VHH binders against FH protein interacting protein FIP2 (FIP2). Designs and how they scored, part 24

Target 1, 298 residues: FH protein interacting protein FIP2 (FIP2), of Arabidopsis thaliana (Mouse-ear cress) (q9se95)
Amino acid sequence: METSSNLSSMVRLNIGGKKFCTTIDTLTIREPDSMLAAMFSGRHAMCQESKKGYVFIDRDGKHFRHILNWLRDGVIPSLSDPDCSELLREADYYQLLGLKDGIKDSRKEVGEVEAELTRIDIIKCIQTERVRFRGVNLSGIDLSKLDLSLVDFSYACLRNVFFSRTNLQCAKFRNADAEGSIFHNAILRECEFTSANLRGALLAGTNLQSANLQDACLVGCSFCGADLRTAHLQNADLTNANLEGANLEGANLKGAKLSNANFKGANLQRAYLRHVNLREAHMEGANLGGANMTGAIR
Key: E = the ipSAE of ESMFold2; O = the ipSAE of OpenDDE; V2 = 0.75 times the mean of E and O plus 0.25 times the DockQ between their complexes.

## First folded at step 16 (VHH; framework vhh_gocatamig_d2)

Design n1 (from m4 with D58N; at its last look DockQ between E and O 0.02; V2 from the best seeds 0.00; counts 0 for: pae E 18.1 > 2, unsure alone 63.7 < 65, grease 26.8 > 24.2, SAP .752 > .668, off the site)
Fold by OpenDDE, look of step 16:
Structure n1 (fold): chain B 298 residues (1-298), chain A 121 residues (1-121)
Amino acid sequence: as target 1 above (298 residues)
Amino acid sequence: EVQLVESGGGLVQPGGSLTLSCAASGFTFSYYALAWYRQAPGKKRELVARITSGGSTNYMDSVKGRFTISRDNAKNSVYLQMNSLRAEDTAVYYCATPIFTEGSYSWFDYWGQGTLVTVSS
């Protein structure tokens, strides 16, 4: 008789093609403010459908087991720096604040330079008329959902900073080190990222219209579904970048490195693809109407 | 070619109102910020108001609450509604947009010819 009650609480998840089984309690108890908790707390109609089949989440399922284990046992996994960064991105997507904090704490133990300012300090600063964080170390802090428009982060250390859903319109990141930073669904219109290091950054769903990313290191970045219309990407390194479904209409990619870049389904209409090498780029379904491809290697 | 053409300037009495317009062409209007600057005789040009591509606005302190910047993407136009005008608002007003020039690391502003606003009794 006890076996039937456990079945009623079972949840089947399909995370980017990887299937998982868990319970409602696992998803709702440890991180009650998370996306997963919201989805399965019964507050939303989605909970009823989850009883009858797999709930699909269009995310990478690679580290989802760690997410589930965290939710179950509260254990932070020991991972390599790259994997930790990936997990942090997922944790941010699911709004798992406890997991994020745990991962950050674990990295501090490994000798990461502590941020000079706390989130609270930043909030206090932005309440003032002129906010500059030029050259400041803000590594690992959570600045998500803040209004940081026009803020100058040039030359700052922003490694593994959380900028999810942050308003950063016209913010400056010249020569900033933002490796592994999370900008998921952030507003980045007209930002200056000239010569910035954004290696491994999550920029999916961002609005980067007319942003300046010239000479930026964008290796391994995710721009999935991002708006990059009229963005400046001259000589940017987009090696292994994911630009699937991104809008790059009118973007300038002159001289950009595009080895193994994914442009599947991307809009490159009227883009400047001068002197680029597209041999190793994935261009399936990309719209290249009116693109300038002078000197491009195909 | 990027073109900005200001209009709407003129003579107005203190306390009066005026609306400036700027018609833009030669670039994708909706993708760029727009700004109004002014230059009074013998003074440096100063930023009056800015509106981002996303619609966020910023104002110089002296015009806050009196001036409103807005944009109409369908008309490729930016506006500056000026209320409660003062003598110190007398200046040539310029429309500007920052555009990235290839090979540079900075945004450069393109300017219109300006429109004169004179506030005098």
Scores: ipSAE 0.014, ipTM 0.349, lowest interface PAE 7.8, mean pLDDT 85
Fold by ESMFold2, look of step 16:
Structure n1 (fold): chain B 298 residues (1-298), chain A 121 residues (1-121)
Amino acid sequence: as target 1 above (298 residues)
Amino acid sequence: EVQLVESGGGLVQPGGSLTLSCAASGFTFSYYALAWYRQAPGKKRELVARITSGGSTNYMDSVKGRFTISRDNAKNSVYLQMNSLRAEDTAVYYCATPIFTEGSYSWFDYWGQGTLVTVSS
C-alpha cells in the first residue's frame, strides 16, 4: 500500500481572522483544480510556510468549515437560503466546482420547477443572431462562461441560475425573476433590468456600467466591488444590499430605497442621490464628491 | 480605452530567470482573465500561461514547473516569472486579456505591444 506524505502534513489557515487546521491531502485531493489545491500542492514555498505558521487568505471565514467538511468527506451542508448563498459565493471564489454542483443539485430537489431548456439547448441557440428566451423558465441551469450578449430574457424565470463569468452585455431582463442568481464576475454592461426581481442575487465583481436597474428589487444583493458607474438605479429597492467598495460614480439613485444598505468605502462621486434617505444607509468612508443630494435625508 | 504595457524582457543566459510585467488600464482589471502569449521568429503565436479572475492558472506543457503567472489586482498588473530558461523560450511575449464583445459569442482579445526575451545560445 502506497503511503501519502501529504495526508500527514498539517496546514494552518487564517481565513479573515478565523483559524483552521487541516491537512495538505484535504486541501488538494477532492478538488484538484481548486485555488486551494493550487496553493498547497507539491513542495511549493507556500506549502512549506504553512508548516511554520498560518497561511492568511483575505476572505470571510464564516462558512469555511463547510468548505473543509466538503473537502474532507464530500458533505453538502443544509443551510438557510441566505447562508447557502454566502457559501456558494465562497465556493465560487475558491473554484470548488464539485461543491458548487452539489449545492445546485441539493437545492433543485424541493419545490423547484424544472427548467424548460438545458445548457446544451442554450448553447445551440446562441449561434443565432438576436437570441430570445422571453418568458421561459430556466431556473437552476448553468449558463456560466457563455456569451449571452444581447439575449432577451424578459419575463423569464431565472431563479438560482449560474451566470458566473458570463458575458451578458446588453442582455434584457425586463420583469425577469432572477432571485438568487449568481453573477460573479459577469459582464452586465448596459443590461436592461427594469423591474426585475434580483432579490439575494450575487453580483460581486460584476461589470454593471450603465446597466438599467430602475425599479428593480435588489433586496439583499451583494455588489461587493461591483462596477456600477452610470448605472440607472432610480426607485430600486436596495434594502440590505451590500455595496461595500462598489464604484457608483455617476450612478442615478434617485428615490432608491437604501434601508440598511452598506456603502462602506463606495465611490459615489457625481452620483444622483435625489430624494434618498442616507440615514438608513451605512456610509463610512464613502466618497460623495460632487454628488447631487437635493432632497436627501442626511 | 484598454491598454496593456509589457516590460521586463531582455537577454538572459540558459538556466537563468526573468520576470515579465504587464500593466493594465482602461477596464476593471479584477473582472477578467489575463494571459501571456509568445511568438518565436517564424512561428505562430502560442498561449504560454493564463490566470483567471479567481486566480486559477493554466500553462502550456513546455513551461510547466518553470514559469509562474500571477496577478496583483491592487496594482492592475499581471506577471510571468520565468525560471530555468531555455533557448526555445526566445520569443516576443505578449500580455492579453480576453474581453467579450457586444453581439459576439467570441472573445475579443486586447494585446500589448510585446516584450522581447532572448535566451543566448
Scores: ipSAE 0.000, ipTM 0.098, lowest interface PAE 18.1, mean pLDDT 79
ESMFold2 (binder alone), look of step 16: mean pLDDT 79; pTM 0.792

Design n2 (from m4 with Y31D D58N; at its last look DockQ between E and O 0.01; V2 from the best seeds 0.00; counts 0 for: pae E 14.8 > 2, unsure alone 64.6 < 65, off the site)
Fold by ESMFold2, look of step 16:
Structure n2 (fold): chain B 298 residues (1-298), chain A 121 residues (1-121)
Amino acid sequence: as target 1 above (298 residues)
Amino acid sequence: EVQLVESGGGLVQPGGSLTLSCAASGFTFSDYALAWYRQAPGKKRELVARITSGGSTNYMDSVKGRFTISRDNAKNSVYLQMNSLRAEDTAVYYCATPIFTEGSYSWFDYWGQGTLVTVSS
């Protein structure tokens, strides 16, 4: 590692209009696999101390001081949302794994999100014949990339859980609180979400075919491009939900609340839309061919 | 025939105000949401503001607090009050409404011809 052992030269950075001054060592040593280390690592044995100009990076510089302090001293900033989430986004962009992990660990220690079991506890439990986590608080835990098919999470508290790339086929979430949970690339076919709280959950692009979302709170959910064919959405609250480009063919939306829901370009062919108010929804380009709209306001 | 006719555009100094109006005909105005979109030079058309049949409003982030969308169902008109105008607000502004078409059971977008707003000193 030729850059990590050399005396560092001064570097001037322009991050989206915010100017910073640091050293090559700072940018390369603590996070050697980062994008910043790659950018400023070279074949030169000797670091330059001064530059006449700025290296421009087209990113928001609002939180870059925190990145530099981490790279300098390993200090994890104490930030609340949305600033913490914004910093995590920048940490992901620069591939700063150590900073990302440190922020997540720090948030758990201050008790903003609590969990009764660890990821290792869950892994041990799913190695048994049938696993149930009814009523358990797992909020904030990382359950990504696990096979949790058929698992019973009914009545569980699952706020802000990471379910990314998780197999949840046929899992039960009846009356569960999954507010803000992330389901990116999760398999959710035939899941049971009856009366679940999914407020603000991220379900964009997921496969929700034949899922039961009856009576669920889906306020502010992202379903952009999701596959909801034949899903049960009777009396669900989709207020402010984003269903742009979603496939709802044959879905049952009887009595659903659609206030300010975004159905731009959605496929609602053969959907059951009895007793819904479509005039309060954003319907540009939506396809309602063959839909049953008895009693709908349109 | 559905018709949307925008008016009220013009040249305005930075910090100034304009009121855009859109007169609608050929459909039951009170049943439908209406929106203002804009297209700046060299950019794609973007949503500025939307108002539902029930009066609920939404705004793009950059205009929140400066622009106000309103509707008058008796006059079949929707308005955009634009205050504290900036150079970045220079664009052609379009009135639009998605209308349900019984023959195809689909919602289709209808657009006006647009009105030019130029913010220049």
Scores: ipSAE 0.000, ipTM 0.286, lowest interface PAE 14.8, mean pLDDT 81
Fold by OpenDDE, look of step 16:
Structure n2 (fold): chain B 298 residues (1-298), chain A 121 residues (1-121)
Amino acid sequence: as target 1 above (298 residues)
Amino acid sequence: EVQLVESGGGLVQPGGSLTLSCAASGFTFSDYALAWYRQAPGKKRELVARITSGGSTNYMDSVKGRFTISRDNAKNSVYLQMNSLRAEDTAVYYCATPIFTEGSYSWFDYWGQGTLVTVSS
């Protein structure tokens, strides 16, 4: 049996330290427009060097088995809500549109409150009128790559909304519920997130310069590589947040909760770290030059 | 009823200064962002400056360093300090805030009547 021909198409992946083996076909056939497909379709020179070694992807490998199984069998896994949200973030990162849709559909069946508006409705609104979506339920919808600058989402339900690569400059999210939402690579400069729930949100690669995140729930959020210069994070809950490589120059973190927060390689120059507890924070490689640490517990 | 009343407009020479004021009523002032827009004759209305409920500000590029938006929550007022005025700053200036429209699923901007600023020698 044809076991020999399958070896030539084998791909070795290292996903955040977890090793996987798969085939080129698995990575390229079901989701041809995905990042994985692009990486391994031969279109990029990187495919030739990978024949003898592991291709490293700097992402959490926890749910990658589900991604591979999706690519193989087209089956959406049954997961808890938190795990589902995590998987959605990974699906978004890899640009697995089919998987994203499948997960969303599966949640709809479980009785989640349907969004009041569709993506098309929103597009129509923003094109014709300066419409704001204050207090609206938009849970689970895809608003990725839209220009939503200056839009008011205050008090809105934005659970598991996709905002990837959106322009949200100066948008308002006061008291919004955006748990599990995906803001990957979005422009969030000068946004207002005061008292917003962003638990588990993906904010990696975002521009949050001068954003107001005061009193926000940021538990378990990812800010990897985010620009948080001069951001207001007073009394924010950053428990279990990942801020690896983030730029927090001049940010105000006064009174923020930082238990198990990861600041590895972060820039905290001139940051205000007044009255914070850093005992459980991971500060390896962090730059604290000129930071105000008055009252900080180390 | 939501009301926005602009004041402070007038004639000023190039290089001069002017302060616009907007008095707001009919809503919880501190919960809303405020913005100044302007519309010159024959042109579209454009955003000049915005200030969030938290005090964050944004400006159009052409007015950066010259204009300053501020708010006084105690007075339910927003201000636009305009320095180094230029002829191209001539416009009707409007104060705006988002309001809820009954029967709609969305909020819309509410506008004042505007105040005319003329910069001329």
Scores: ipSAE 0.000, ipTM 0.247, lowest interface PAE 12.0, mean pLDDT 85
ESMFold2 (binder alone), look of step 16: mean pLDDT 78; pTM 0.786

Design n3 (from m4 with D58Y; at its last look DockQ between E and O 0.02; V2 from the best seeds 0.00; counts 0 for: pae E 15.9 > 2, placed apart)
Fold by ESMFold2, look of step 16:
Structure n3 (fold): chain B 298 residues (1-298), chain A 121 residues (1-121)
Amino acid sequence: as target 1 above (298 residues)
Amino acid sequence: EVQLVESGGGLVQPGGSLTLSCAASGFTFSYYALAWYRQAPGKKRELVARITSGGSTYYMDSVKGRFTISRDNAKNSVYLQMNSLRAEDTAVYYCATPIFTEGSYSWFDYWGQGTLVTVSS
């Protein structure tokens, strides 16, 4: 053998109540710029605490095993759309850029029609104030970190588009197909998503205040920690959506489908929940103070 | 500052081969996907091939089986082996990479200056 591995100290983690054991090397080598690497790259302070007990991280631990396995051996897990979206949210939180890249590449390689415009074409268009992309196919392109406020994407095909950190304030997506698109840290205030298809989209941490999502397909979306205050969600399909920790204060969810939706810790104060079925939703710790639940099933 | 420098272009006969290389600097190379794009005269720039940090590859239909993308993380370099070249492969070839910024991964934000490949008899 030409090289011996150098064993590192054991680390005990408690991720939202789920317990894991790993090594300093695992947490620091593959993703040295990650939050986990920063937390555990110190000399011995974290090692000493993890030997006495568990280092607590206040996050959902459901998919943390996939993060550890990727850090161990670089394998991208094969997950269903909802689970993949949730894992991508956690990868974003921990700043695991290699894992995010691998997940995005895997999802992008699933059957996409050819995009009609490139990122460079879009940049040229917004510089000339030609901000109308109605009915065009932009599937799979990278529109991250652009100012696309007020742009009209109505009826566009936007499957698996990267909108990370994009300003989309007041943009229009009426009847657009944005299935699987990634909006991590995007600004979506007052966007028009009426009847849009956002199945499996990643909207964690987004600002969706006063956005119009009426009649939208939001099946399997991640809204973890999103700001949905006063959003219009009438008759939206939120089946299997993750709204953990989301702020839905004053949001209008009249007639929305909430089957298996995760509202754990969500703020639903003064929300309009008329004619919704909460029986199959996960409401642990949700705040329903002042909510209008006339005709709701509980 | 991020830099991408393409090389290896030139004049080649139909059916010939070329190897393009792209030397990268100014970022942690092993974390990012790398891609080759090309722009033929009068045409829009198009994706030719890409390789992720995990080694997964993609090729446009017209180059499948003829072109191979690879990377060498020790040399901070990405390569495009081009075999069985055709006149239609004549283009300026660009290396591209996305760049890590706080918490997000943007797809292919940076481009090289390009290297010309000419395929003619």
Scores: ipSAE 0.000, ipTM 0.120, lowest interface PAE 15.9, mean pLDDT 78
Fold by OpenDDE, look of step 16:
Structure n3 (fold): chain B 298 residues (1-298), chain A 121 residues (1-121)
Amino acid sequence: as target 1 above (298 residues)
Amino acid sequence: EVQLVESGGGLVQPGGSLTLSCAASGFTFSYYALAWYRQAPGKKRELVARITSGGSTYYMDSVKGRFTISRDNAKNSVYLQMNSLRAEDTAVYYCATPIFTEGSYSWFDYWGQGTLVTVSS
């Protein structure tokens, strides 16, 4: 009878491809306000799925064993500075306050440039009706998988921010500095990125439908497989950008810089390619049906 | 409630073809990417193919040229056409999508129950 009750409490996790087994108690008792506790406390439908299979979390599983050990035993691991930073990021993602505090206490000597706000602070803010982060420095924080729709990040410093799988629909990033930020698989529909710096940003798999990227710095960005239908890319700098397999149907690229841009297999049907220079662009397999190429240099 | 229901699995001979289907409900289908994963016995779950909301596709290397992922937004369905099947393609195939869960501030991945594909002579 005791064995059946233990099986009912077992949780199987797949963290970025790494599999873990634990119990509901481990996930819910030590850090009751954590993401993991919320997921498995029965408050969310996910609790039912956990009974029949692996719960997948799209995060790096490298340090997840430390998270579990913390939850089990309350032990802070001894890690190198880089690894500690990585763990701290994960702890922040899962909203493990105790673990975060423990790590910070152990690192009292490493002057990390702290963002003005923590992930927890952001979560608290989005619970309120008016969320504006204009001009705020959020550099390096993890905002992955949050609902941040309609949030105003204009003029904010967002360097190296993690926005993976975040809902940012209709969010504003006007003149924001988001160099190196990761938006992988995020929803960015109708976002405003006017004059934003997105140099080196990862935007692969994103939905950028009808987003405004006019005058944005998109140098070296990855848009692999992104949905850019009807996006505004006028005068954007797409030098060295990767748009392989991207959907740019109806997108406006008038005056955009396309030096060494990769459009292999991209859909550019009915795109506005007026006054662009395509000489150095990789256009192999691109669909240009109905595209307006008036004034384009080929 | 978010639901993903896979179908179309079965036994096929090497070189054969099979089409998997996944019916989705409980969310705005057209807003989200969809993916097929597979898990063979004793192996880790792996991404087979993905299709974005805009229709862009990704394939793992071993299935390129053989498998085709597609979606029908009108039917809230995603498909995986599998041609030239091999023994190594034997696995449980899962449909998945990232979805925002009500009451939470975070996205979660939702999975179907899976459908078994067995490739054997």
Scores: ipSAE 0.021, ipTM 0.519, lowest interface PAE 4.7, mean pLDDT 85
ESMFold2 (binder alone), look of step 16: mean pLDDT 79; pTM 0.796

Design n4 (from m4 with D58N S104K; at its last look DockQ between E and O 0.03; V2 from the best seeds 0.00; counts 0 for: pae E 17.9 > 2, grease 24.5 > 24.2, SAP .72 > .668, off the site)
Fold by OpenDDE, look of step 16:
Structure n4 (fold): chain B 298 residues (1-298), chain A 121 residues (1-121)
Amino acid sequence: as target 1 above (298 residues)
Amino acid sequence: EVQLVESGGGLVQPGGSLTLSCAASGFTFSYYALAWYRQAPGKKRELVARITSGGSTNYMDSVKGRFTISRDNAKNSVYLQMNSLRAEDTAVYYCATPIFTEGKYSWFDYWGQGTLVTVSS
């Protein structure tokens, strides 16, 4: 008789093609304010249908086991920095605040310089005055979905900061260190990134129209599907950068380093490609109509 | 040349309403965020409200629910509707916008001359 009650609480999940089995209690108890808790707490009609089939969530299932283990046992996994970042993104998606905090704390133990300010502190600051975070260490903090337009982050340490879906229009990042930062789907129109370090940053889906990225380190950055129209990329280092499907219409890439850069399917119409070396760039399907290629090495 | 010209300031009684306007010229208005600042006598200039090019707004806590910032791109203008005015709202109000100066690779804030708002019974 006890076995039948346990079956009624079973939940089947399909996370991006990966299947998981868990219980309602696992999903609802540890993180009651999470998306998962909301989905399965009975507050939403979706709970009854889940008894007979898989609930599909269109997310990467790679780290979902860690999420379940957290929910079950409160265990923070030991992961590489990249994997931790990925897990943090997932934790953010599911609004797992405890997991987020746990991951952040575990990183602190690894000698990561603690941010000088919390997210709450930042929010308070931007509500009352034009805040300059010049030279401030904000490493690892979550600033996602905030309106941070016009904020000055020049010379700041922004390593591994989450800026996903953040409005950063006209914000300043001159000489900022934003290595590994996540700008996924952020509004970065007319931002100043002059001489900034954005190594390994995720800039996919961003609007970078007319942004100034002159002399920036963009090594290994992802710009997949980004809008870079009329952006200034003079002398930027785009080595190993992924610009697949990016719109670079009218962008200035004069003197940029493009070794192993991926421009597959990119729009480079009327781009300034003066004095660039394209020998090692992947240009398959790129549109170069009207591009200025004076002095370019092909 | 970038120009910002504020108007609409004046004397108003507590609880009253006032609308400030800022006319902008000399730049592509629709590309830039706009903000209202104020400076009371003897106090530091403070951000009152901001509006992005996309229309997103932010307010200082003390004016939330009372003040509304809006923009008209067709008129190159930004507005600040101020309701339920209080004595503490007395200040010179300034319109501002960040502008990128090509060649200098730097952003500058441009300000208007300001308009005085006095809330006094």
Scores: ipSAE 0.007, ipTM 0.321, lowest interface PAE 10.1, mean pLDDT 85
Fold by ESMFold2, look of step 16:
Order: structure tokens, then C-alpha cells, then sequence
Structure n4 (fold): chain B 298 residues (1-298), chain A 121 residues (1-121)
């Protein structure tokens, strides 16, 4: 019936099922280079108004209120490490540079180890013939959207590093500390993560085909929709990990700790599940066709 | 042949001190980071301390302020000074280094045999 033009500047958002109301100014002014600013700048805002109702964004809405409060007032939330990592993933997705920097600065205020090299130093190094970052501290650095294939980060301190959309094919992370690091949409095919600490890391949407995660700490990791075909996960600690919708076809999970791991809808065809306790995991809708479950507890 | 030889372990009382050493050979020592790991019975190996080729150090939280890692590139050696030892520090301690080799073999972790540290009243 009556048009909503008299309520110009109001925006209704549905973020993964959670509903929010805000203004175009909020979405566009503080972070003008963000995806949200692009979606709701002049010409796009008119299109949304003419359709009425909620603009849907297929993302986890759990932390979106923190994004809005940042956009409104510049407030950086104080969150636990798991929640902070999840917020960083969303900030990276929406290209909210100011929020990303603010969260990183807040973590430095709580005594995180300072990085030894800058992003520019890394870029200069990968433009040379010998690329080696073994044992260096790069915690908190932004390494997104780089070609870091074959780079050796073994034993490095990589806490809360941004690897989003980075080509890390065949990169080495053996014994690295990558707690809380963001690998959203990274290419990690054939990476070496043996004994790495990836607690709380975000690996959703990653290509981890044939990656070696043997003995890795993957506690609280997100692998939602990740491609883990033929990955090596022997004895990995997947406690509280989220593998919903992940493709684990042919993956080797022998002896992995699966306490409260979420495999809902995961493809585990031909996976090796020897000596695992599946009763500790959420397996609703998982495809176990041809899986080797010798010695598994069901 | 890459070789790492740990020494200096032993029995010590709570509050005591011990210095572990690791002699390295068979590679260009100054190029690589060195680390100390420990493994208590029934637990996974855990990183205790590491030192980069440039001398920067990092420690697990429970040993900060009590343990100090250092290296002597002239002697191809890495050390772990352990002070204020506690029962929870009882473990086999391992020296480790990542080695990059060209050609067929990719990166390998080389480990010593380990040296036992026992903290007992």
C-alpha cells in the first residue's frame, strides 16, 4: 500500500537470520571503502528502498551489533579470544579496515608479542630469490591477498595474522603458533601444519586439499565449508571445531580428538576414522559412505 | 647428517635451577630458529621456548620469567636456563630445528634424543 519513502535513510538488515535497523549514514560514513558503504551508497540505497523489507546478507550475524556500534560511535568491543577472532573474520569480509586496525591495536594493549617484520618487509622478501621467515614473529600483521606460496613460516609466531584470500599453496607452518589467525578464502593446498597451534583460527572456505595437519591443535577452529579432501589430520585436536558442510572426502582423521566437533552435513566419504570417538561429535547429515571406522566408538 | 644432542637434564628440587644445552651439527646453524619442547608422560609435546636466527625469543606462558633461551652461533649451541623449577616442569626436553633442504626433500623437523628433567621433593 503506502510507500516507505518518508523513512528515507533507514535500513533494515537481516544478517544470517538476525535482524538489525540502522541508517544509511551509519553504514557509509565511518568506513567509506567498506562493502557496506558500497552496498548502501546513493544509487544502491534507492534500489533497496523500492523493494521494501529486509536486505539479506548471508553471514553470521552473531557479532554484527559490534560492527554497527563501531560504525555508529567508533567503539572497539572487548571480547574473549574466540569471539574476537570471529569478529575479525566479519570485519575482514566487510572490508572494515578501521575496525580491523582497532581490534589489532586493542590486542597489543593486552601484551601480545610485537611483530618483528612489517607487511612491507614481507613484500620485499617475496620479491627476492630466497624467501625464509622461520622462527620470526609476525603476530598481528596483515598478509592478506599476497602470493606466499612455498614460503616457510615454520616455528614462526603468527598469532592473529590476516591471511585472507592469500595464496599459501605448499607453505610451511610446522610448529608455528598461528592462534586466532584468519585464513578466510585462503589457498592452503598441501600446506605443512604438522604440530602447529591453530587454536581458534578461522579456516572457513579455505582450500586445504592434502594439507598436513597431523598433531595440530585445531581447538575451536572454524572449517565451515572448507575443502579438506585427503588432508592429514592424524591425532589432531579438533575439540569444539566447526566442520559443518566441510568436504573431508578421503581425509585421514585416525586418532583425532573430536570432542564436541561439528560435522553436520560434512562429506566424510572414504575418510579414515580409525580409533576416533564419534559419539563425542555432532554427525547429523554427515556422509560416511566408504569410511574406514575400524576401532571407532560410535 | 643433521644432529642435535641435548644434555644437562637431571633430578632437581622444587625451586631449583638447571641449564640444558643442545649441540648442533650437520647444517648452517646461524640460518635456523631453534626451539625447546617438552613432553610429560601421557601428554603431547609442547613448545617451551624458541629463538629465531636473529635472536628474538618467545616462551609459553607458564615459563615466562623463569626460563631463558639463548644461542651461541660460534659454538653451534642453544641453551635453556630453567629457574624456579616446579613439579609441573618434569618432562623430557627436546631440542628442535626446522631445516629446509633443496630438491626432493621438503622441510623436516630435526629432534634430539631428549634429556630428562625431574623436579621432585
Amino acid sequence: as target 1 above (298 residues)
Amino acid sequence: EVQLVESGGGLVQPGGSLTLSCAASGFTFSYYALAWYRQAPGKKRELVARITSGGSTNYMDSVKGRFTISRDNAKNSVYLQMNSLRAEDTAVYYCATPIFTEGKYSWFDYWGQGTLVTVSS
Scores: ipSAE 0.000, ipTM 0.117, lowest interface PAE 17.9, mean pLDDT 79
ESMFold2 (binder alone), look of step 16: mean pLDDT 79; pTM 0.787

